# Ledger of designs, part 16: VH-VL binders against q9yfq1

Target 1, 117 residues: q9yfq1
Amino acid sequence: MLPVNPRDLEKMMRRLGIKVEQLSADEARIVLGSGETMVFRSPTVIVMRAKGQPPMVYLVGDYTVEKPREETAAEITEEDVALVAEQAGVSMEEARKALEESGGDIAEAILRLKGEE
Below, E stands for the ipSAE of ESMFold2; O stands for the ipSAE of OpenDDE; V2 stands for 0.75 times the mean of E and O plus 0.25 times the DockQ between their complexes.

## First folded at step 21 (VH-VL; framework fv_teclistamab)

Design y2 (at its last look DockQ between E and O 0.39; V2 from the best seeds 0.00; counts 0 for: pae E 3.0 > 2)
Fold by OpenDDE, look of step 21:
Structure y2 (fold): chain C 117 residues (1-117), chain A 123 residues (1-123), chain B 108 residues (1-108)
Amino acid sequence: as target 1 above (117 residues)
Amino acid sequence: QLQLQESGPGLVKPSETLSLTCTVSGGSISSSSYYWGWIRQPPGKGLEWIGSIYYSGSTYYNPSLKSRVTISVDTSKNQFSLKLSSVTAADTAVYYCARHEYRYGWYKAFDIWGQGTLVTVSS
Amino acid sequence: SYVLTQPPSVSVAPGQTARITCGGDDIGDEYVHWYQQPPGQAPVVVVYDDSDRPSGIPERFSGSNSGNTATLTISRVEAGDEAVYYCQVWDDSSRHYVFGGGTKLTVL
């Protein structure tokens, strides 16, 4: 599917109005709906962008599939709850719920509460 | 309605650090779709992008200013700030804070601007 | 570094059409944005993503972009259109927002 020469690929895609960027990555992870994670080590990443279209990303390389990591429930501290409550302008109970739903991620919890995700 | 307002000293001495703050009102700085940038304009001259910051703290800087520029964000205050070190007369300009979208791999136009604040570098 | 080239000035009579060009290598592959800056005011987007127009901007403002030239077209020019206009792109290679030098539009 892909030309051997990245320059040739770029040229071909440019004719189609697609910008092609080739990147080197140390690691790429795709969390699947099943909860499993595809892990690519040192993949080639090809990003294709066109105006008005969502980008397409190709990962080229070998990968392994890892089982779902037991989410160590980040201990939600009262301090975290207070912070979220204050920042989002909600009650402590609402903040706690948002934090629980966000796996203890403060930023995500705040975004969720503000509806700005 | 989302609004941006610049604040800080209007006068800075040479070799000192210019420090400005942009306050965002009417909306959250913690948006996944937007970056927050600084643009300056010397008197009678054109626009120059200084840098942009994402709410997570990720930054992009103008390569010509990178060594002297630091942009930071304070999500708790709904603010982001600019520091420009070792200023000279060449850094005299109106400084604007502005918002720009990032979508589908494209950095977009600055769609909301502050009114701008004049910073004069003088002894 | 990526450079955007604009004419320093354009003059038109009221009711005529003004065209402001923005030149850049393969600029047609990039999104071009246009700003209007009246004297003593902050810039305002008048055209974004080559040809899209923000709410509140008159239909008289339009944009096009192909090859090495983007163009802002202002039809039926009014005295209130007198301003400096800037084109802008994001350069992926240098990860840099680039502005043109600006074009002063004078309404005669």
Scores: ipSAE 0.605, ipTM 0.813, lowest interface PAE 0.9, mean pLDDT 93
Fold by ESMFold2, look of step 21:
Structure y2 (fold): chain C 117 residues (1-117), chain A 123 residues (1-123), chain B 108 residues (1-108)
Amino acid sequence: as target 1 above (117 residues)
Amino acid sequence: QLQLQESGPGLVKPSETLSLTCTVSGGSISSSSYYWGWIRQPPGKGLEWIGSIYYSGSTYYNPSLKSRVTISVDTSKNQFSLKLSSVTAADTAVYYCARHEYRYGWYKAFDIWGQGTLVTVSS
Amino acid sequence: SYVLTQPPSVSVAPGQTARITCGGDDIGDEYVHWYQQPPGQAPVVVVYDDSDRPSGIPERFSGSNSGNTATLTISRVEAGDEAVYYCQVWDDSSRHYVFGGGTKLTVL
């Protein structure tokens, strides 16, 4: 059981000059710096405002984490392999391997190969 | 400096639609920080907010008037407009356009006003 | 249904201080804005956010807001201050702007 009546909490906040508004939302999303997204389905949204302060938003409810759409390794073409081999001065097989290790990034593959030199 | 100017007919017949345009000069109506509003004042009486519009087309209306009011914006002409339908003598007033800011969940003051235009509803 | 109550008039001698009140339940929790409207002219904001002054408004104009009363104070009143003054808030519950009824300042 909750120790504090929710209505009493709202009254307490109001007496401190804090405006409290409770909203129902279909969805809330928080996009994180990692690229992951916290997804709240049907959360309760509590907005708190006070003069002289930035507003605060509380999301109350369960959430799931969606991973960012991972880019699969870029398709590696024979043209890409040839370019890497030429630029790094290595065999086609060595260039393909470096491209695979670099997720298809030509510039990174070349740099990895030149680091061996 | 940014200026607002109301324009439109000064006389409107009862039951018709009052239509006014506000022209923004010396600045752009396309601002993320501002709403563009209409306020009216019957002769000898106080101020009444009618509604406001964001340049994207989102509107807020005075609940007492919302069934009769439409506010629109034309960003290519740097203008926004008021239509008030089914007017009566009670709608006789000076009509002002004005700008206000919205910031951090707070609706701010009307910091720039037009000079106002009297609209009389008479047969 | 939020109502702002202003006295209909205030009379002040030149050089004295005028105080115009704006009453509302818990108005101290709202930002109050004040507009000056000289006869036949559009309103001009003279105080916003309770106590802030726009550029070009002399420091003689000041505001306060606490509890159930906001006050516009005009010190060293001049004849040019004669106007109707309106207070105004945003009402969250009805989601619209509310103006007070206006106070006519007369400089005797």
Scores: ipSAE 0.197, ipTM 0.653, lowest interface PAE 3.0, mean pLDDT 87
ESMFold2 (binder alone), look of step 21: mean pLDDT 92; pTM 0.939

Design y3 (at its last look DockQ between E and O 0.27; V2 from the best seeds 0.00; counts 0 for: pae E 4.4 > 2)
Fold by OpenDDE, look of step 21:
Structure y3 (fold): chain C 117 residues (1-117), chain A 123 residues (1-123), chain B 108 residues (1-108)
Amino acid sequence: as target 1 above (117 residues)
Amino acid sequence: QLQLQESGPGLVKPSETLSLTCTVSGGSISSSSYYWGWIRQPPGKGLEWIGSIYYSGSTYYNPSLKSRVTISVDTSKNQFSLKLSSVTAADTAVYYCARHEYRYGWYKAFDIWGQGTLVTVSS
Amino acid sequence: SYVLTQPPSVSVAPGQTARITCGGNDIGDEYVHWYQQPPGQAPVVVVYDDSDRPSGIPERFSGSNSGNTATLTISRVEAGDEAVYYCQVWDESGRHYVFGGGTKLTVL
């Protein structure tokens, strides 16, 4: 469907108001809703952009599917909790909850607690 | 309301390092949609983009300044900073911090600016 | 490097229409943003993404972009519109923001 020659593709897409960029990647990963991950090794990446439109990305290459990986949560230290609690004037428990909801971002947690977000 | 404020020395000696900090208030710097940039303006001259940083630490620099510029972010303080090394008189300017969006593969306009801070390079 | 070219100055009488151009190779393929900078103040976006207007900016400000020229149009110019106006784009090839040289708008 797509021209093999990147120059031809670019020319064709330009007529449609689409900017085309071809990139080389060492790896591409797509995390699926199932929790599995598609892993492309050394794929060609074609990025198509147009004004006012979401970009389209084509991954060209073979891929494998990996099982869900264990996610590493951001570490929240007691010091962080104490800082948030002090700054926001809330309990340690409230501060901890805010930090968890903010992914460990201290500033965001404080703003959340103060109602500024 | 999100606000940006520049802070740092207004006077720097030649060959030294210019250091500024931008403090973000009224919102989090850890936004997935925005970059945080520095722009400068020599007296009576135009605007020059210095560089931008994402909250993750990813940076873009003006190629003409890349070798001397370091931008960093501190999400815990809701701040990002500029360091410009080996300064000369040519680096005398008003320095602005500003925010710009990244959306749909496009880097967008600087929609929120600090008030700017004058930095003079003089012996 | 990508270059944006603006006239250094434009003069208009009150009530007239000012047009400030920004020239660049195939600039029509890029989003152009316009900033107003009054003396001694920080720049403010008056038009973004070629023709969109931020909240609080009067309808008198409009933008267009095609071919090799983007244009900021200010209708019914007022004394308060006197400022330096900058166009801006992101240069994808150079991966950096580029500003025009600025246009000083004088209201006669």
Scores: ipSAE 0.381, ipTM 0.750, lowest interface PAE 1.6, mean pLDDT 92
Fold by ESMFold2, look of step 21:
Structure y3 (fold): chain C 117 residues (1-117), chain A 123 residues (1-123), chain B 108 residues (1-108)
Amino acid sequence: as target 1 above (117 residues)
Amino acid sequence: QLQLQESGPGLVKPSETLSLTCTVSGGSISSSSYYWGWIRQPPGKGLEWIGSIYYSGSTYYNPSLKSRVTISVDTSKNQFSLKLSSVTAADTAVYYCARHEYRYGWYKAFDIWGQGTLVTVSS
Amino acid sequence: SYVLTQPPSVSVAPGQTARITCGGNDIGDEYVHWYQQPPGQAPVVVVYDDSDRPSGIPERFSGSNSGNTATLTISRVEAGDEAVYYCQVWDESGRHYVFGGGTKLTVL
């Protein structure tokens, strides 16, 4: 139906004005609303774009599910949360969540909230 | 405001390696939104993209130059660098560093440029 | 080997409208960016994403892109607009940035 071969997919999509790019990826992560994370090791990652449309990402591969860490919330001080909230310009609740997801790393949490890696 | 400044020798002997550094000031090179690129222009000629680097070290090169080009980044110094090996007179050009955004799978325009530095290949 | 073709030169009288073309196969499927390069200076983006202007660029600069041709339009041309203008795209098939050869705008 849909070719998995990136070269054949590119040819089919080109006829429709759709740009296709395979990304070199060692890992892909999808953070779910439940707090769980889907982790793909060495997936096939294909990005499809057309002007005026949001890009579509095609992920193919096995994944595992990582559960959220309960202990990270207890390791984080209120001073750390206040610092992140102040520097990132977000609420205390948003800052705490970012610190929990970053394992207590203040610099990572700030960068994450500001859209940095 | 964010600025880019090229530095390095203005004169390079044939067969040697051209080496330039771009210093980022007024902002951080460690940005998930931007790539950092090198573009050159021989005197009186057009623009040629050489390559770009992401702050993590991931690189993209012009296929025509790929065998001779290395671009690297030093986030601790807020700098990225160009090395072009085995130069000839054809590599004489003004070399620019420039920034471009990558957003939603689209490579965007070069929105900030350095002033450029002339590198002459001469014996 | 995606190629962008620009006329090497365009001449226009002051106060008139200059149109600089950039030809490429299916260029309408790409975002086109335009750079102004005054003599001895670094390029400056004057139009990006086909038709958008950066902050600080006069409304006299506009762009369009459809089919096989993108066009930079400069209305009410002034002597200060005299420069070389480059179009540019990202070539997906070649995985690299491509510049046009440049168009020298001469204000008569």
Scores: ipSAE 0.086, ipTM 0.630, lowest interface PAE 4.4, mean pLDDT 87
ESMFold2 (binder alone), look of step 21: mean pLDDT 93; pTM 0.944

Design y4 (at its last look DockQ between E and O 0.29; V2 from the best seeds 0.00; counts 0 for: pae E 3.3 > 2)
Fold by ESMFold2, look of step 21:
Structure y4 (fold): chain C 117 residues (1-117), chain A 123 residues (1-123), chain B 108 residues (1-108)
Amino acid sequence: as target 1 above (117 residues)
Amino acid sequence: QLQLQESGPGLVKPSETLSLTCTVSGGSISSSSYYWGWIRQPPGKGLEWIGSIYYSGSTYYNPSLKSRVTISVDTSKNQFSLKLSSVTAADTAVYYCARHEYRYGWYKAFDIWGQGTLVTVSS
Amino acid sequence: SYVLTQPPSVSVAPGQTARITCGGNDIGDEYVHWYQQPPGQAPVVVVYDDSDRPSGIPERFSGSNSGNTATLTISRVEAGDEAVYYCQVWDDEGRHYVFGGGTKLTVL
């Protein structure tokens, strides 16, 4: 088990001939295979090196887990709907339906509506 | 191709401040992989590292010179600079700027050098 | 505080092999870099990380590093190899780059 105190860890590793460097970080994120993300705010980052070996990086600090974002349709705002309605010369309801069918893509929605007329 | 070019006065009076600029061309100084360094060589003598800077402003200095050295970076001009205060005749040298990588906790070789500029300390 | 020791000069006939040493306590635990400096010119790295060569450097330049000695080897030496050669490490304890004193290679 790693020591709680980074300076104690460095001292122990030096006796074993391992180079230790402490870095300050604003954030660290680990994106897991599941799509979940471990988020560390202001962790202590410890890099351990020995010649001829891959470096090891330790993150010390609390973290939260963010769930993968559920994939949903692009956010459609009332401003987007109004723009499509104005540009295509259709009602707000017709514009909203076209935007929904176009995944929120304003240009595609306008082209779809103009092609139907 | 990335190139480094030193510029600045070739003559500095004793007790004054030596000031040099290195211009990076053919590439960006704002690289996450590289530090930008100054090395000097007195005539007929060996090489001495002065210090290095990361584009964010983080610096490392030779402990023997640290009290007199300031290295700075101006990313908008793609330049970094050296100021060495309180110079004496011992500071007469060819001054080089050079690039080195920091990778996996290791400070790497200086892989690209400027051509160097002689700075003489005298009146 | 870390010191790198190089012989001041090495002489070799054309076509022979030059070996330039760089001595330091436990230097085998450090990555050693080698620079060639022709007269009046800036240094150029010829070997880095003990034994790796930058692109454009001939294969006849090679390096090794173990124990207390790193060695730059230049096989089939040519007149154009005349230069001063410097070894260099990063000293973690002293937090600075350290260069050897340089070795002048003369091709006779």
Scores: ipSAE 0.129, ipTM 0.636, lowest interface PAE 3.3, mean pLDDT 87
Fold by OpenDDE, look of step 21:
Structure y4 (fold): chain C 117 residues (1-117), chain A 123 residues (1-123), chain B 108 residues (1-108)
Amino acid sequence: as target 1 above (117 residues)
Amino acid sequence: QLQLQESGPGLVKPSETLSLTCTVSGGSISSSSYYWGWIRQPPGKGLEWIGSIYYSGSTYYNPSLKSRVTISVDTSKNQFSLKLSSVTAADTAVYYCARHEYRYGWYKAFDIWGQGTLVTVSS
Amino acid sequence: SYVLTQPPSVSVAPGQTARITCGGNDIGDEYVHWYQQPPGQAPVVVVYDDSDRPSGIPERFSGSNSGNTATLTISRVEAGDEAVYYCQVWDDEGRHYVFGGGTKLTVL
């Protein structure tokens, strides 16, 4: 499907108005809807971009599938809720909800709340 | 309406560090679609990109300035800042903060600008 | 380093069409953006992504990009169009925003 020579691929894609970039990665992870994670070790990453189109990314390499990581639900404290509420300028209830959705990550909760503005 | 405003000293001595802050109002700096950048313009000259920062703290710098530039973001204050060390007269310029989109793997135009602030390097 | 080349100045009479070029190697493969900068003011995007116009920018402003040249076209030029215009791209290889040198548009 892909040319063996990256230069040939680039040339071919360029004719189609597609920019091709080949990258080396130490690891790639894809979290599946099932909760499982595909883990690629040292994959080749090929990024194809065209104007006005979402990019396409190819991961080339072997992969394993890992079971969902047990998220240790960080205990949300009232202090955490208060902090998020204050920083994001929202109610305690909204802050609590954001923290719950963020698994207790204060920074993420704040970002989530602020991003909705 | 989202607005950007530069603030900081208008005068800096040679060899010192230029420090500016951009305050974002009317919207959150913590947007997944946008980067926050600094551009400067020496008097009577063209535009030069200094660097950009993502709300997560990821930065890109102009290679010609990389060794002297530090851009930081404070999401709690809805601000991002520029530090330029070891300044000389060549660093005298109007400094702009601006926003640019990142979409579909492309870095886009600076669509919102501050009014700019003149920083003069002089003894 | 990637370089964008613009003519330093362009002069047109009112009502005529101004064309400002921006040269770069394979610039047609990149998104080109254009800024208008009136004297003493901050730049404003007038054309982005080669040919798109922001809200509030008159239809008189248009852009094209192919090969090694991008062009900003300003039809029915008015006195208020007098400004310096900059083209810009993102250089993927250098991971660097690049501006052209700017073109001063004079309305005669």
Scores: ipSAE 0.560, ipTM 0.789, lowest interface PAE 1.0, mean pLDDT 93
ESMFold2 (binder alone), look of step 21: mean pLDDT 93; pTM 0.943

Design y5 (at its last look DockQ between E and O 0.32; V2 from the best seeds 0.00; counts 0 for: pae E 4.0 > 2)
Fold by ESMFold2, look of step 21:
Structure y5 (fold): chain C 117 residues (1-117), chain A 123 residues (1-123), chain B 108 residues (1-108)
Amino acid sequence: as target 1 above (117 residues)
Amino acid sequence: QLQLQESGPGLVKPSETLSLTCTVSGGSISSSSYYWGWIRQPPGKGLEWIGSIYYSGSTYYNPSLKSRVTISVDTSKNQFSLKLSSVTAADTAVYYCARHEYRYGWYKAFDIWGQGTLVTVSS
Amino acid sequence: SYVLTQPPSVSVAPGQTARITCGGNDIGEEYVHWYQQPPGQAPVVVVYDDSDRPSGIPERFSGSNSGNTATLTISRVEAGDEAVYYCQVWDDSSRHYVFGGGTKLTVL
């Protein structure tokens, strides 16, 4: 079955009493839950409205995906350092260094300290 | 809380340009939710929308006035302005600035109005 | 262009109900807003989105909208309700706000 193109969709919506507005845009961006961003260059924007309902917005066009900014290392707390030091049997300074090298991952820091033994 | 106040000359000569400013206080003009509009009312007559502006500078005008109207915004001063060129006696009116929401593709009511300022076009 | 029609005037006795109509082709497909303008004052929204009331507007003010007619209803009319009332829509096809001509409510 062939896909419905935007023009045919607009005609169908108008027959159903749904207001359709077609807009041109320079760019559209959708920031996903993953942190990735879909970037549309020069998309067609189609807004569909009916009274008493939330509008629907369709982006028509090709897009690329931008990756999110790389996550910085997890914040290292004094509680985390103390836990690593106690569990691995090392000084607070050694535990802090291991946590920094492990990006704040407590389990990885402990494993590194014990595996280096 | 948020208030709108019109300012500008109350008397303008025919064929000249009417210029008004609306000052927004108690809130910011830089809002993605709102448009800022001008509405006029000739003495003894009804209300006529002139145009509206978004804080980015995008404008919409009454088609009957479009060739003579310029609306602009200055976000740093929290103000927007109306210029109406080539005025005649028919442009004598009380001029209001007002705010309206844009939500889900719908242009909503004018929920906050200025006090209005009478502009008379006369020799 | 799109036209909204209102009766020029409506008269009611105090305590009675006033009904002010706003006619337009398929106006039921649009959100209708109603403004009260007391003499010498700026308009104030009394009903928006057909039937919603802003904060501070008494429940005596109500609205409806279907087919070709929207109606503002003011129950238990008081002398302080005497004003001109305007209806208004946004017309998508011409991309502008349209006001009705106004209805003068007189409280007898």
Scores: ipSAE 0.129, ipTM 0.638, lowest interface PAE 4.0, mean pLDDT 87
Fold by OpenDDE, look of step 21:
Structure y5 (fold): chain C 117 residues (1-117), chain A 123 residues (1-123), chain B 108 residues (1-108)
Amino acid sequence: as target 1 above (117 residues)
Amino acid sequence: QLQLQESGPGLVKPSETLSLTCTVSGGSISSSSYYWGWIRQPPGKGLEWIGSIYYSGSTYYNPSLKSRVTISVDTSKNQFSLKLSSVTAADTAVYYCARHEYRYGWYKAFDIWGQGTLVTVSS
Amino acid sequence: SYVLTQPPSVSVAPGQTARITCGGNDIGEEYVHWYQQPPGQAPVVVVYDDSDRPSGIPERFSGSNSGNTATLTISRVEAGDEAVYYCQVWDDSSRHYVFGGGTKLTVL
């Protein structure tokens, strides 16, 4: 499917108005809808971009599938809720909900709440 | 309506650090689609991009200024800031904060600008 | 470093068409954006993504980009169009926003 020579691929894609970038990655992870995670180690990453189109990313390499990580539900404290509420300017109930949705991550909870404005 | 406003000292001494803050109003800085940038313009000269920051703290800097520039973001205050160290007369300019979109792997135009603030480097 | 080249000045009479060019190596492969900067004011996007126009910008402003040249076209030029115009791209290689040197449009 892919040309052996990256330069040839680039040339071919260029004719189609597609920019091709080849990157080296130490690791790539894809969280699947099933909760499993595909883990690529040292994959080649090929990013194809065209104007007005969503990019396409190819991961080239072997991968393993890992089971869902048991999210240790970080204990949400009342102090955490209060902090989020204060920082985001929302009610304690809204803050609590955001924290729950964020797995207890205060920063993420605040971002979620502020992003909804 | 989203608005940007620069603030900070208009006068800085040589070798000191220029410090500016951009306050975002009418919307959240914590947008997944936008970066927040600084652009400057010396008197009578063209535009120069200084750097941009994502709400997560990821930054891009102009390579020519990278060693002297620090951009930071404070999502709690809905602000982002610029620090430029070791300033000289060459750093005298109108400094603008602006927003630019990132979409589909492309960095886009600066679509919203502050009014700009003049910073003069003088002894 | 990636360089964008603009003519330093363009002069047109009212009602005529102004064309401002922006030269760059394979610039047609990049999105080009254009800014208008009136004297003493902040820049405003007049054309983005080669040829798209923001709301509020007159249809007189249009853009094209191919090969090594992007062009901003201003038809039926008015006195109020007198400003400095900048082209801009993002250079992926250097991860750098690059501005052209600016073109002063004078309405005669």
Scores: ipSAE 0.607, ipTM 0.813, lowest interface PAE 0.9, mean pLDDT 93
ESMFold2 (binder alone), look of step 21: mean pLDDT 93; pTM 0.944

